# Ledger of designs, part 36: VHH binders against UPF0284 protein YN1551_0030

Target 1, 347 residues: UPF0284 protein YN1551_0030, of Saccharolobus islandicus (c3nj62)
Amino acid sequence: MIKEYYGAETFILNKDFAYILVIGTTDVSLIPGLTIAGATPELTHFTPAADAEYVLLGKCKSINTIPVSPTGIPTPALLTRASLSFINPLKIVVNAGSRILPKIPYIDLQGEPGKDIRKQALSMEKVNNIMENSIKLGEELSNEYELIMIGESIPAGTTTAMATLLALGYDAMDKVSSASPDNPKELKRKVVEEALRNLPTDSLQRLAKVSDPVLLGVAGTSLGFKGKILLAGGTQMTAAAAIINEFDKNKLKDITIGTTKWIVEDKFADMLSLAKQVGVKVLASMLDLSISAYEGIRAYEKGYVKEGVGAGGSAIMALVRGVSNNTLVRKIDELYSELVGSNNLHI
Below, E stands for the ipSAE of ESMFold2; O stands for the ipSAE of OpenDDE; V2 stands for 0.75 times the mean of E and O plus 0.25 times the DockQ between their complexes.

## First folded at step 14 (VHH; framework vhh_7z1x_3)

Design z07 (from y03 with K107Q; at its last look DockQ between E and O 0.66; V2 from the best seeds 0.57)
Fold by OpenDDE, look of step 14:
Parts: C-alpha cells; structure tokens; sequence
Structure z07 (fold): chain B 347 residues (1-347), chain A 122 residues (1-122)
C-alpha cells in the first residue's frame, strides 16, 4: 500500500513521532485565475487556521462553514485527522506567518504572512526570524523524538513552491501540483515568471523574494531536527527539501517525502522528477478512496485536492502500522459524515 | 482549451419554466464537479446548484430547492438546469462553472461560460 522511490524505506517510520503542522498564508492566493463576481479570495486567509483547528479539535473555530467545496469535496485535513486517529501522536501547530491565527494553541516563529512574490514575499528580518526560530524548534524536538512528520497548510503554496525551486536553480516550470484535476498552469507560469525577474544573487535573498513563510518554517525545523524526518506533502515539500539542501547538502539523507498516489500519478505535474533533481527520497501512500460511501471523498480519485495538511504522510504512518485501506476509509467516512452534518457547505 | 457554453435562456412569464444547458469541451468532463451560478442586476454572484462528477449527488441553495433541478449527461459533455416555477427574482445571467478546490485558488470555480440571460416578467 506504499510505493517507494529513490531508495526510500518504511522501516524507520514505525516509531513514536510528533506531527508538526506548519501554517501560513501567501498573498499569491489572492491572485484570481478567473474573476467571478462574489468570489472572495480572502477566504483563503482562513484556510490554514481552519485546517489546524480541525486536525486538533475535529471542528473549525475560525470559520463558520464546513471546509468543503460546493459539491462536498473536503479539505485534506479530514484525511490527516482520520489517519492520525489510529496513532494519536503529539500534534503541534506552528505558525510561520498566517493572516488569520488559529484559535488553538500554537508555536509562533515570529514570521509574517507572505506577500506577492511578484514584488517581495518576505522581509529579510522576518526570514531570519522564521529560520532561526524554526531551527531552534527542530533542535528542541530532537530532545524528545527520533522521528517527526511535518505537514503544511498554505493556499497557493504550489505556486510559491515552483518559484522557490526555480529560484534555486531547479527545472520546475509547469511541474508542480494543483488541487484541481487539471492544473491551471498558465496563471502560475505568468506569476512565477514575473517573480523571477531581477533575482538577487544571494540564495537567502532569493528565498525572501519568491518563497513563503511555510516553506521556510518547514526547512528550518528540518535543519534543526537531528532525527529522521518525513515531509508530508508533494511538490511543496519538494521545494522545502530544496531549501534544506541549500543550507545543508548532507541533510536530505535523513529526510523522506511522504505523499499520495494522486501526486505521484498526476499527469499534469512531475513531482518525482523534481524530487530526483533535489535528491530526496519519496514514499507514496496508495490509499484508495474509491470505496468511500461519499462522492465528495471519491473525488480525490479524480484528482481533486491530492495533498495537504500532511494527508499522504499521515496515511503512510497508519498503513505501516497495520491499518488497512478499508479501515482508513471507514474512519474517513465517519469523520466526513460528522463534518457535513455540522455546518453549511462552503460557497 | 476549456470551453463552457450556456444555452436555453430567454424571456418567460412568472410561473413558467426554462431548461438551461451547458456544453463543455477541452477537458475530461466526467472528472469535474459542475455548478450553476447566477448574477442578477446590481447583485453579486449567487451559487445555485452543484453536481458531482458522476451526477450521483446534487446540491442546492435554499432559494431554489424544489424548483430547480441540476443534472448532467457525461456522454454528451452537457450540464443541465431545469428551472420551474420561475419568479421575477430569478431574473439574472446564468453561468455554468467548473468546480475547483477553493482553498488552492481562492475561488470555487476555475472556468465558467459566457452566461445566458434569463428574464422572468409578465
């Protein structure tokens, strides 16, 4: 139920671990692909907080709507919560830079929300804060854990990931994932091309210009942590791995990306190629949601969402511990039924 | 390239019925949830109804429940909206829209048609 790429191994994952969810926002999410009257891109500012709250509480506090699409496609946080329910690890929410703060306990990296990468995403001061504090966090986690799993929640993070990878010299144009079955590549390309104009020569300054707080927080935490790391995500975590590699070329030997089959099988992206370029190992959960009782969940098999909030990594963690696909789907269905029964669908 | 073309709009008397169609091209239709939205004069966009990729589940805003029915024919790449018991307040431009995960793009739709005018008047 798990596919291995580039020498990835699962034996190290059957240990106690902490789940670290790094959250933040980027104003790139405010750039609409198609302007529709009444649509509010600003709602994306609530996404990280809502995801974090749901993972920890099973409900959202920052929003009064169900985190599902108009036709009932749920946030990947649902998958994460379902998978982690079989393990119940320590869960820590880390704020790297969110415009909306979650209404739960969290660790603050003293960063800031990412701004439009076509201009300047982050100040150098805040970049340094994020890196310094996240490194310290990683170090502290090493005192208690030999393994951590890091997830992320940041809307439009695939766009900043692409920009980040390109800024670091990787061939990443049109290769990052999307939450849609068909990847809207044209808009991302345009934004990223503009962002990459007049790049500074210094790597950290490049990151300040075109990255986002979450990528930096993930990278910093990883750099500080002394044990094994599962980066739970797709192309965003690949970008994080690239950042890590920029600071410590030997660190990736202790890092594996855990993702979903939907990411690795995405014909409109090339996550595996990117991972190969970066030099990071990959595990993919073969979680099959086609047997779900709910079409909103089965939509994942059509290419919706694909990843987020550590969904793939969480599934892997459950699977390596003997949880069956059927059991996972039953739990997902259970949580889904509770979710849709509580509030109105997002419109 | 992705295209959505709405048809079936027109002038109808109160209490009348219309059936809108949306023909999709340029993508795998049965992979996507589809929606109907409308924009009345001077008002914002209003979501009306959604249907899953298979057509197995449908969703409606309260104001149209019992009056409007969304359906799709995946073999024909067509989305439908049967509108019954039309009222003057239903006067608007009606759009079909392809659904995306809104948390990624900031919008629930990534493509929509040019729209079709529906006017309900005596």
Amino acid sequence: as target 1 above (347 residues)
Amino acid sequence: QVQLVETGGGLVQPGGSLRLSCTASGFTFDDYAMNWVRQAPGKGLEWLSGITYSGGSTYYVDSVKGRFTISRDNAKNTLYLQMNSLQPDDTAVYFCARETYWRDTGQPFDYWGQGTQVTVSS
Scores: ipSAE 0.495, ipTM 0.800, lowest interface PAE 1.1, mean pLDDT 92
Fold by ESMFold2, look of step 14:
Structure z07 (fold): chain B 347 residues (1-347), chain A 122 residues (1-122)
Amino acid sequence: as target 1 above (347 residues)
Amino acid sequence: QVQLVETGGGLVQPGGSLRLSCTASGFTFDDYAMNWVRQAPGKGLEWLSGITYSGGSTYYVDSVKGRFTISRDNAKNTLYLQMNSLQPDDTAVYFCARETYWRDTGQPFDYWGQGTQVTVSS
């Protein structure tokens, strides 16, 4: 139910752990700029806050429902909550730079929302804040845990991930994933090619120009943490791993990316090439959603969404503890059913 | 090249019916959820209805629920909107839209048709 790549092993995951969700926004998500009445604008700005609230509380406070497409395709946070319900780890929300703050307790890295990477994503002051505070967080977590799992929520984060990987010298053009069944690479390529013009020579200055607050927060927390780390995400986590490798070449020995089959098997991206270039191990959840009672859930099997909010990593954590695919899907359906029964599915 | 072409608009009297079609090409139609959106004179875009990739579930904004029916024929690569009990407030340009997922661009739709005019007047 779990595929292992590049020497990844599951036995290191049978430990008590904390779930760390790093959230933020980037103005890259606004570049196409289409607003539609009847599909609430909150989805485009409120998603990280709503995802964090849903994972922690089972409902959102920042919006009237969960982030869901017009046809009922839910946020991957639903998958994460279902998987984590069998484990009940400590859940910590970390604000790296979100325009909308979640209405729950969180740790603030004193960053800022990412700006347009074609000009400058983050000020060096805010980059330094994120890195220093996230490293300190990782160090503090080491006092209580030998294992952490780190997820992410940031709209347009695959575009900034591609820019980040390319800025650090990796062959990443057109290799990041999409939440769409196909991958509209032309939109991403144009933005990233412009962002890469006139890069500074210093690595941290390159990241300030073209990265995002969430990648920095994930990387810094990992750099500070002394134990084993599951980076729970898709191709964005290869970018986080690349940042980690840039600042501590030996750190990746303690790091594994936990993702979904939809990321690894995606013919329009190349997760495994990115992971191999960076030198990071990969585990993939083989969770089969085709048996779900709900078409909104089954749409994941068509290539919608694919990953986010730690969906793959959380499924891996449940699977290694003996939770079956059928049990996970029944829980996913149960949570989705409660959502339909208690809330309007429209955005 | 993704292409969406709406047809079936026109002039109808209040209480009348109209059926819109949207023919899709350049992509695997049955891998995508599809939607109808309209723009009334002087107003912004309004989402009306959506249908899952298989056609198994349909969704509607409250103002059209019970009057409009979305459907699709995946063998013909065609999306439909049956519009009954039309009123002057339904006067708008109607667009067919292909659903994506917002996490890449912050937008729920990546491709649109040219639109077809629907005018409801006595």
Scores: ipSAE 0.577, ipTM 0.860, lowest interface PAE 1.8, mean pLDDT 89
ESMFold2 (binder alone), look of step 14: mean pLDDT 87; pTM 0.873

## First folded at step 16 (VHH; framework vhh_7z1x_3)

Design a2 (from z01 with L108I; at its last look DockQ between E and O 0.79; V2 from the best seeds 0.67)
Fold by ESMFold2, look of step 16:
Structure a2 (fold): chain B 347 residues (1-347), chain A 122 residues (1-122)
Amino acid sequence: as target 1 above (347 residues)
Amino acid sequence: QVQLVETGGGLVQPGGSLRLSCTASGFTFDDYAMNWVRQAPGKGLEWLSGITYSGGSTYYVDSVKGRFTISRDNAKNTLYLQMNSLQPDDTAVYFCARETYWRDTGKIFDYWGQGTQVTVSS
């Protein structure tokens, strides 16, 4: 039910852990396009706050329901909450730079929302704040935990991940995943090629130009933490691992990426190539959603969404503790049924 | 090359019916949820209806519930909108749109057609 790549092993996951959800926004998500009728073009800014609220509370405060597509495809936060319900770890929300602040307790890294990477994503002041405060957080977590799992929520984060990997010298063009079955590579390539023009020579200045606050927060927390780390995500976490490698190349021995089968099997991307280049181990959840009663959940098997908010890593954590595929899907369907009972999956 | 082509628009009397078609090419149609969106003269875009990849579930904005029916024929790569009881307020350009999940690029629809004009005379 778990596939292992590049020497990854599940025995490191048999410990108490804290779940760290790092949230933020980037203006890359606002590059002009079609909006939902009656909604503002900034609707994506609410996603990180809503995901964090749902994982912690089982409901959202920033919007009336979880982030959901017009045809009922839900945020991966629903998968994360279902998996974590069998473990009940401490859950910590970390604000690296979100335009919409969640209405729950969170740790503030004193960053800022990422701006358009074609110009300049973050000021050096805010990059330094994120790195210093996230490293301190990692150091403090080391006093209480030997293992942490770190997830992410940031719309358009695969685009900034590609830019980050390329800016650090990795062969990443067209290798990041997509939340659609058919990866929109040309759009991502165009944005990233513009962002990479005239890069500074200093690594941290490169990251300030083209990265995002969430990748920096994930990397800094990892750099400060003394134990084992499960980076719960897809190709964005290869970018986080690349940042970690840039600043402490010996740190990766303690890091594993935990993801989903839809990420590692995606024929339009190449997550495993990115992980190999960076030198990071990978575990993939083989959770089978085809047995769900709901088409909105089964859409994941078609390649919608694929990963986010720690869905793959949280499934791995439940699976290693003996929770079966059938049990996970029943819980996922239970949570989803609460949404369809409302009769309004749109705003 | 993803392509969506709408047909079936035209002039209709109040109370009349039209059936719009949208023919898809350049992608695996039955992997995607599909939607209809319209733009009335001088107004913004309005989402009307969506249908899941298999056709098993359908969704509607309140203003068209009971009057419009979305459907799809995956063997023909075609999306439909049956519009009944049309009124002057339904006058708009109607677009077929392919659903994505916005976490990736920030867009809710990644491709849409040129549109077909529906005019309800009064």
Scores: ipSAE 0.595, ipTM 0.872, lowest interface PAE 1.8, mean pLDDT 89
Fold by OpenDDE, look of step 16:
Parts: sequence; structure tokens; C-alpha cells
Structure a2 (fold): chain B 347 residues (1-347), chain A 122 residues (1-122)
Amino acid sequence: as target 1 above (347 residues)
Amino acid sequence: QVQLVETGGGLVQPGGSLRLSCTASGFTFDDYAMNWVRQAPGKGLEWLSGITYSGGSTYYVDSVKGRFTISRDNAKNTLYLQMNSLQPDDTAVYFCARETYWRDTGKIFDYWGQGTQVTVSS
């Protein structure tokens, strides 16, 4: 089942597409939180690389720890890999700015890791690199594809998304999603409020100050691509859509956000209202993970993770091609069992 | 507001047992995985055990396997840690913590109790 919002339509059922995963880091993820057993916020810098590696290889190389929470909740990359396994599209990893580089083939936008948005996220030089190169990438992809799906992996990306939306003039305060059931609104609010102080008047400079390399990479790729685009994600992709709209007011007609029911049903966020503000259509996969054999997977139904790595969009792509919910969950369970094993869970 | 309150700590002799409790309030308890973490004097935080939202699955660090048992009663909004065969090395402040997703938030746990002292000594 797929829900349509704001005039969204399902994409061509058997149309070939490329999966583009844009990865990067933002130092916003380093902002103080409680860690355990030697773990530090710096571990988040491995997440994009690990996610990309897993999607492409079925295993991680950049980290030794299984990309699973202490109680077995897996990265959304698992859902992505499961969904895409029924289609096997071209998968391209695009590095927009990661502190940890994935140990797989990837395209480099010659960006840089995002820094704390309370100061300055990106230099203008690197912003220009990201935009120029991603636009070129989008153009090149147009030579072969009429459809692409873009996913993202960047911890704390919802915070930079909120800052980006606000910087562009949208009403986005307290409306962005979180990977936890209880959205840490207070912390995000404080960070974003500080980030929005003394904003430049120029739009690109504002983005340089408060955005992240992934949002820019997604936006640039989209601007360059001539065909249809499924932005796979939640509020982060909404922010990307906002950036796109800033550069090309007519581009959004070719863009749809593909996300999960957990995003659109999130009582602590309002992704749909943001999408409406931006003027972008939305599709939501109504994937039911409650039938999974694993509690770590079922935890998604409790509000954990919700999105990432193009999980929602990937599910949509599978569903529109006739893959049933049960079949998809069975594949998810299979991959999960391989990932965690019986005694392989480590944090 | 979210609140976690640990109880049950105290002084015990080596080989003794304690049962810790953590009472949760201010959120839907059965939506969240819960964990026990401890901090010994002069040492960092050590994860001990986690339990899924339903209590159907439990996880342990190797050092406490076979000795500690995590459980929960969702009807009572309470998390438990049964500690058996306690040793002096188990002396620490024990915390209950609500689990989050560190890949997004930069942290594994978003709320902690105040902790309860466990002292194992002859």
C-alpha cells in the first residue's frame, strides 16, 4: 500500500531507475549526548560510510560494530537493501562530505564534512563544489535514466534540515522528524535558534551557514537531472526540495518525496505540512513491519528510526512492482538474521 | 516530563544478590527499549543489559551473563535487574536508561535515572 499526498502519483511500474545514495556528515551530530562503554558521538561519523557499504555489499567495512542498537534495532539501510534486492537497480554512492570515507566505490562531489551550524557549516568554496559537481552528475545521469531515486545518510540531518528550511523562510520549527520515538525538540530548537542568528541575506550563503553537504548534494543532483526524481526520505528530503525550489521554481513538478508511514504519521513532527509549504508531492509506503519475526524490526512500528538511506522510497519502488508486504518483510527478516546472527550483537 | 527512578541498591556481601527497579513515568513505557548501565568508581560507563519494548528479547554484556537478568513489567512501568553472585567488581552506580537511535541523535540513550549505589564488600 502506498498513500499519495498533494497530487502524487506512482511512478512507472517497470521503469528502470538508478539509486543514488548521498552520504555525508555534520558536526551537529557531535553536540552533547549521553554515550556508553567508550562510545562517543564521533561514532556517528561512521554511519554514512557503514550504511553505504551495507547497501552495496551486505556488510560493513568501516566499522566493526554491527549497525544495530543495543536492543537490536537495525539501520534503515537494512530496509533499503531488502527492498532494492527485488529490483537490483544501479546503485551509486555519492560522497558529499564525509569525515569517514566508505570503503567502496563512490563518486566524490569534492565537498567537505559539515561543521556545526551554530558557527559555519560549509565554506562557500565547498558549497560551490558540491553544487557544481552534483549538477553535473545529475546531467550525466539523464543520459541513461528517466528516473532516479535519491537517498541520504547523514546523522543529525533532521536538525540541519530544520535549520535549512527555516533559513529559507519556511515554518519548520519543531516540525522535523527524529530517529527516536520522542523527538528531541528542545535540543534541536536551541541549536537551530543559535544557528539562525545573524543569517546572511544571500540564499546560498545562508545555506552555507546552516545546511549540510548532503542536502546540497541531493539538491544539485536533482537540479541537474532532467527526468523524474523520487527523493527518498522525510523532512530531510523536504529540505532538499526547498533548496531545489530556491534555485528552480519549476523543478518540483518532476520531484516526489517517497517516505514511510512512520514519517507521515509521526505525532512529533509534521512532514506533510512542510511538504505542502514547499510545494512538493509525497508518497508514503505503508510497510507493516509488525509481522516481522524480530523485535528489532518491529521496533520501527514503535517509532524508532522511521527513515534513512532511502528506505521509504525503496519500499515504494518494490511495492509498485508487485512485491507484497509479506514478501518484503520476509526478505527484511532474512537479511536481519544474517546481520545480527544469534550472538553477534555488539555495541 | 520523562522520569526514571532507580531503587534497590545497597550494601551486599560477595556472592549476595540484589534486585534493582527502575520506575518510569512521563512517556509510553512499552514503546521503548530500556537498558541498565553502571559506572564504577574511577571508570567509565559500562552497558550491562538491554530489553526490548515488549520484553521479548534481552541482551547482556559478557561479564554479567548468567548472573544478571533484565526484565520489565509494562503494566507497572517498571524495569528490573536481578543481580546474583555479586562480586566486589560489581560495585558501581547503576542507571536505567531509555534507548534512542544514536545514528541520528548522536546518543544511544536519551533519558537516565539518577542512579542507585550498589556496593559489594565483605
Scores: ipSAE 0.678, ipTM 0.872, lowest interface PAE 0.8, mean pLDDT 92
ESMFold2 (binder alone), look of step 16: mean pLDDT 87; pTM 0.882

Design a3 (from z01 with L108F; at its last look DockQ between E and O 0.66; V2 from the best seeds 0.59)
Fold by OpenDDE, look of step 16:
Parts: C-alpha cells; structure tokens; sequence
Structure a3 (fold): chain B 347 residues (1-347), chain A 122 residues (1-122)
C-alpha cells in the first residue's frame, strides 16, 4: 500500500515520532478570481488555523463552518486525524506566519504572513526569524525524537512552491499540484512569472521575495533536526526539500517525502520529476478511498484536494504500522460522519 | 476550454415552474461536482444547490428545499435545476458553476456560465 521512489524505504518509519504541523498564510490566496457565493478569498486565511484546530481537537474554533465544500468534500485534515488516531503521536502546531491564529496551543516562529509574491513575500528580518527559530525547534526536537513528520497548511502554497523551486533554479513551471482535478495552471503561471521578474542574486533574498513562511518553517525545522524526517506533502514539500538542499547539501539523505497516490499520479503535475531534480526520496500512500461510504470522501479519487495537513505522510505512518486500507477508511468515514452530522452549514 | 451554458430561463407567473439546463464542455464532466447559484437584482450571489460528481448526493439551501431539485445527466454533460412553486423573490440570474476546493484556490467555484434570467411576475 506504499510505493517507493528513488530508493525510499519504510523501515525507518516504524518508530516513535512527533507530528509537526507548520501553518501560515500567503496573500497569493487573495489574488482575484471568480467571486463566490457567500464567501470571499479572505476566508482562506482561516484554513490553516481551522486545520490545526481540527487535527488536535476534532473541531474548529476559528471558523463556524465545516471545512467542507458545498458538496461535501472535506479538508485533508480529516485524513490526517483519522490516520494519526491509530498512533496518537505528539502533535505540535507551529505558526510560521498566519493572519489568523489558531485557538489552540502552538509554537510561534516569530514570522509573518506571506505577502503577494509578485511584490515581496517576506521581509528579510522575518525570514531570519523563521529560519533561526525553526532551526532551534528542530534541534530541540532532536533531544527526544529520532523521527519527525512535518505537515503543512497554507492555501495557495502550491503557487509559492512553484515560484520557490523556479527561483532556486529548478524546472518547475506547470509541474506543481493543485486541489482542483484539472489544476488551474494558467493563473499560477502568470503569477509566478511576474514574481520571478527582477530576482535578486542572493538565494535567501530570492526566497524572501517569492516563498512563503511555511516553506521556510519546514525547511528550518528540518535543518535543525538531527534525525530522520518525513516531509508529509507533495510539491510543496518538494519545494521545502529544495530549500533545505540549498542550505545543506547533505541533509536530504535523512529526508523522505511522504505523499498520496493522487499527487504522484496527477497527470496535471509532475511531483516525481521535481523530486528527482531536487534529489529527495518519495513514498506514496496508495490509500483507496473509493470504498468510502461517502461521496465527499470518494471525491479524492477524482482529483479533489489530493494533499494537505500531512495527509499522505500520516497515512503512510498508519500503514507501516499494520493498519489496513479498510480500517483506515472506516475511521475516515466515522470522523466524516461526525463532522457532517454536527454542522450542516453551506455557503 | 471549459465552457458552461445555461438555458431554460424565462418569464413565469407565481406558482409556476421552470427547468434550467446547463451544458458543460471542455472537461470531464463526471469528475466534478456542480452547483447552481443565483443573483437577484441589487443582491449578492446566493448558493442554491449542489450535486456530487456522480449525482448520488444533492444539497440545498433552506429557502429552496422542497421546491427546487438539482440533477445531472453525465452522459449528456448536462446539469439541471427543476424549479417549482416559483415566487417573485426567485427572480434572478441563475448560474451553473463547477466546484473546486476553496482551501487551495480561494474559491469554491472555478468556472461559471453566462447565466440565464428567471423572472417571476404576475
């Protein structure tokens, strides 16, 4: 139920670990599109907080709506919570830069929300804060753990990931994933092309211009941590790996990306190619949600969402510990039922 | 390219019925959930109803429950909205919209039709 790429192995994952969820926002998510009924793009700023709250509490506090689409497609945090429920690891929420702060305990990297990458995403001061503090966090985690899994929650993070990869010299145009089945590449391309204009020569300055606080937080935490690291995500974590590689060329030997089959099989993206370029190993959970009792869950098989909040990595962690696909889906269905049953709110 | 075309709008008397259609092209229709949204004069957009990719599940705003029925024919790439017991307050431009995931895109709908006018008046 797990596919290995580029020499990845699963044996190291069957040990105690901490789940680290790095959250933040980027104003790239505010870039104009079609107006939605009863909502604005600003609602995306609540997503990281809501995801974090749900993973820890099983409910949201920062928003009063269900993190579900109008037709019942849930946040990937549902998959994460379901998978981790079989393990119950230490879970730490890390705020790299969120406009909306979660109403739960969290560690603050003293960063800032990312701004529009077409201008300047982050100040150098805040970039340095994120990196310094996340590195320290990674070091501290090393005192207790030999393995950590890092997830992310940041809307529009695939766009900033693409910009980041390109800024670092990788061939990443039109190769990043999307939460939509057909991956709206045109808008991303335009935004990224503009963002890449007049890039500074210094790598850190380039990152300050076109990256986001979460990528930097993930990278810093990884750089500081002395043990093995599972980066739970797709192209965003590939971008994080690229940042890591920029700072420490030998670090990737201790890093593996854990993702979903929907990411690696995405015909509108090329995560594996990107991973190969960066030089990072990949594991993909082959979770089959087609057997779910709920269409909103089965929609994942149609290309919705695909990843987020460490869903793929979490699934991998459960699977390597002997949890079957059926058992995992039953848990997902159970949590979904609770989620939908408690709140019937639609936009 | 993705295209959505609404038809079936018109003038009806209170208590009357209309059936709207939305023909989709340029994408795999049965991979996407579809929705109806309307905009009345001087008001904002209002979500009315959604249907899953397979048509197995439907969702409605309270104001139209029992009166409106959403359906789809994936073989014909068509979305429908049966509207019964129409009232003057139902006067609006009705849009079909393809669903996406807002956490990534900042929106729930990524493509819209041009809309069809529904006028309910005696």
Amino acid sequence: as target 1 above (347 residues)
Amino acid sequence: QVQLVETGGGLVQPGGSLRLSCTASGFTFDDYAMNWVRQAPGKGLEWLSGITYSGGSTYYVDSVKGRFTISRDNAKNTLYLQMNSLQPDDTAVYFCARETYWRDTGKFFDYWGQGTQVTVSS
Scores: ipSAE 0.562, ipTM 0.833, lowest interface PAE 1.0, mean pLDDT 91
Fold by ESMFold2, look of step 16:
Structure a3 (fold): chain B 347 residues (1-347), chain A 122 residues (1-122)
Amino acid sequence: as target 1 above (347 residues)
Amino acid sequence: QVQLVETGGGLVQPGGSLRLSCTASGFTFDDYAMNWVRQAPGKGLEWLSGITYSGGSTYYVDSVKGRFTISRDNAKNTLYLQMNSLQPDDTAVYFCARETYWRDTGKFFDYWGQGTQVTVSS
């Protein structure tokens, strides 16, 4: 139920761990879209706060429901919550730079929302804040844990990940994934090509220009942490690993990316090429959602969503502890049915 | 090349009915959730209804619930909207829209038809 790539092994995951969810926004996500007056709100500003609230509370405070498509395709936070319910790890929300702050306790890295990467994503002041504070967080976590799992929530984060990988010299053009069944490669390519004009030589200045606060927060927390790290995400986590490698090449030996089958099997991306170039190990959850009672859940098998909020890593953590695919899907369906039954699904 | 073509619009009296069709080509139709959206003169876009990729679940904005019925025929690559009890404020251009997932682009819909005009007038 878990595929291993590049020497990744699951035995390192048999420890107590903390789940760290790093959230933020980037103006790259503000592509003009449909204003939906009926059933579905505009979600780009609220998604990270809502995801964090749902994982911790089982409900959102920042919006009336969960982040969900007009036809009921839910945020991957639902998958994450279902998987983690069998483990109940400490869950820590980390604000790297979100425009909408979650209405729950969080650690603030004193960053800022990412701006349009075609101009300048972050000020150097805010980059320094994120890096310094996230490294300190990682160091403090080392006092209590030998293992952490780090997830992300940032709309448009695959576009900034591609820009980040290219800015650090990796062959990443058109290799990042998409939350859509198709991959909007031409849109991502145009934005990233413009962002990459006239890059500075200094690595941190390059990241300030084209990256995002969440990648920096994930990388800094990893750089500070002294134990084993599961980076729970998709192609964005190859960008995080590239940043980590840029500042401490020996750290990658302690890092594994935990993702979903929909990421590693995506014909429109190349997760495994990116991971190989960076030198990071990969585990993939083979969770099969086709047996779900709900089409909104089964849509993941059609290529909707694919990953986010640590869904793949969370499933891996449950699977290594003996939770079966059927048990995970029953829990996912239970959580989804609660949204329908409580009228929280307003689409 | 993704194409969505709406047909079936026209002039109808209040209380009347129309059936809109949307023919899809250039993609695997039954891999995608589909939606209807309208735009009244001088107003923004309004989402009306959505249907899952298999047709097993349907969703409606409150203002059309009970009057409009979304359906799909995956063998014919066609999306439908049956509109009953039409009123003058239903006058709009009606668009067929393919659902995407907003986390990449901020959009709920990535492809649209050209639209079909529905006019409800005495």
Scores: ipSAE 0.585, ipTM 0.863, lowest interface PAE 1.8, mean pLDDT 89
ESMFold2 (binder alone), look of step 16: mean pLDDT 87; pTM 0.872

Design a4 (from z01 with K107R; at its last look DockQ between E and O 0.66; V2 from the best seeds 0.00; counts 0 for: pae E 3.6 > 2)
Fold by OpenDDE, look of step 16:
Structure a4 (fold): chain B 347 residues (1-347), chain A 122 residues (1-122)
Amino acid sequence: as target 1 above (347 residues)
Amino acid sequence: QVQLVETGGGLVQPGGSLRLSCTASGFTFDDYAMNWVRQAPGKGLEWLSGITYSGGSTYYVDSVKGRFTISRDNAKNTLYLQMNSLQPDDTAVYFCARETYWRDTGRLFDYWGQGTQVTVSS
């Protein structure tokens, strides 16, 4: 139920681990600009807080509705919570830069929300804060854990990931995933092309211009941590790996990306190629959600959402510990039923 | 190229019925949830109804429940909206829209049709 790429079969997953969710926002999520009654792009700023709250509490506090699509497609946080429920690891929420702060305990990296990458995403001061504090966090985690899993929640993070990869010299144009089945690329391409204009020569300055606080938080935490690291995500975590590699070329030997089959099988993206370019190993959970009782969950098999909040990595952690696909889907269905039964589904 | 084309709009009297159609092309229709939205004069866009990729589940805004029925024929790449008991307040341009996941895109929908005018008047 787990596929291995580029030597990931040697990665140790059977140890106690901490789940680290790095959250933040980027104003890139505001760029589309189309809104309907009751739904504005600004709602994306609540997503990281809501995801974190849900993973930790099983409910949202920052919003009165769960992050679901109009037709009931749920946030990947549902998959994460379901998977982690079989393990119950330490869960730490890390705020790298969120416009909306979660109403739960969290660690603050003293960053800032990312701004439009077509201008300047982050100040150098805040970049330094994120990196320094996340590195310290990683070091501290090393005192207790030999393994950590890092997830992310940041809307439009695939766009900033693409920009980041390109800024670092990788061939990443049109190769990152999206939450749509056919991965519309036009708007993303335009935004990234504009963002890449007049790039600074310094790598850190480039990151400040076109990256986001979450990528930096993930990278810093990884750089500070002395043990093994499962980066739970797709192309975003690939971008994080690229950042890590920029600072420490030997660090990737301790890092593996844990993702979903929907990411690696995405015909409109090329995460594996990107991973290969960066030099990072990949594990993919081969979850079959087609057996779910709910169409909103089965929609994942059609290409919706694909990843987020450490869903793929969390699934991997459960699967390697003997949880079957059927058992996992039953838990997902259970949590979904509770969610839709108690909350309005529409944002 | 993704294309959505709405048809079936027109002028009807209060209490009347219309059936809107939306023909999709340029993508795998049965992979996507579809939605109807409308825009009345001087008002913003309003979500009305959504249907899952298979047509197995439907969703409605409260104001149209019991009056409007969304359906789809995946073999024909067509989305439908049966509108009954139409009232003057239903006067609007009606759009079919392909659903995306807003969490990543910042949008609920990524493609729209040109819209079809529905006018309810005595």
Scores: ipSAE 0.735, ipTM 0.896, lowest interface PAE 0.7, mean pLDDT 92
Fold by ESMFold2, look of step 16:
Structure a4 (fold): chain B 347 residues (1-347), chain A 122 residues (1-122)
Amino acid sequence: as target 1 above (347 residues)
Amino acid sequence: QVQLVETGGGLVQPGGSLRLSCTASGFTFDDYAMNWVRQAPGKGLEWLSGITYSGGSTYYVDSVKGRFTISRDNAKNTLYLQMNSLQPDDTAVYFCARETYWRDTGRLFDYWGQGTQVTVSS
């Protein structure tokens, strides 16, 4: 049910924890590909707000549509909400820099939306705000928790993750995942190669140029937190771990990445190589969605989406507490049915 | 490389029928949800219909429900759109499109065909 890599162990996860969802946007999500026409890339700016709202409320307030694709493939927030329903942890939304603010309570890190990494993603002022405020958040959480789980929602975050890993000296070209079944590596590579030109010498200045607010918020919260941390995500969390390692090499012993099987088994990426290079432990949920009644859910088995919003980590937390694969899938199907049952599927 | 090629367009009278085909190559076709989209002269893109990777579920915009039928033959790597009861406002270029996870890039589809013209006129 849970695969362990690089010495990861599950017994540390049987503690009370807070779920921390760090949200943000980057203008990298607006970079067009060669297509016929009619893309609506600005809709990606609503994804983090909608995901956060769905996890907390079971519905979205920031979008007029339901959070599914034209063929019914749902946001990973649905998987997260289903898994967390068996645990009911405290859920905290953290705005690291989103263009669209969720219509729910959140902690603001006083950052900014990431700009085009080919020029400059973030000002140093905003990088400092994110790091200082997220470290403080982690320190405050230490007063109440021995364990936190940190998820992310940021469209195009795998592209900024690749840029971040490369800027910190890791062999990351073409190793990050995509939410598409195959991986649009050519576009990602061109954007990242341009972003890496003329890098500053200082690590924090490199991050300001090519990273994103969410990676910084995840890293800073982790740096401030004194207990065990499950970084709930895919290849983006290897970038977060790399940032953490840059500023506190001893911190990674308390950190495990919790992800999905679709991330670790992705033949178009290499999660395990990235984790090995960084020196971070990995747990993978082996949740099997093939038994779902809904083809939109089963599409995850085809490589759609793969991870996000803490889906893998949330499934791991439920599985460790004895929730079976069948029980998780039944809950996922129930939430899916409620989400689409009376609505037309559309964008 | 990924290729999608639409065929089967043409000129029809109102009330007529056409069947569009889209032949896919360069990827594992039955791993992907597929869609039909059209663009009328001087208008934006309009999503019409989608079909899951296995063909087990189909979806339609209200304006074409009951008139259009999407299907796929995974053994032939081909997507179809049967269009019945065509009306002048169905005049457009019709594209087949491979679904991507739109919330990652803002793009609903990552690969498109060149399109096939459908013209409905008296």
Scores: ipSAE 0.388, ipTM 0.782, lowest interface PAE 3.6, mean pLDDT 88
ESMFold2 (binder alone), look of step 16: mean pLDDT 87; pTM 0.881

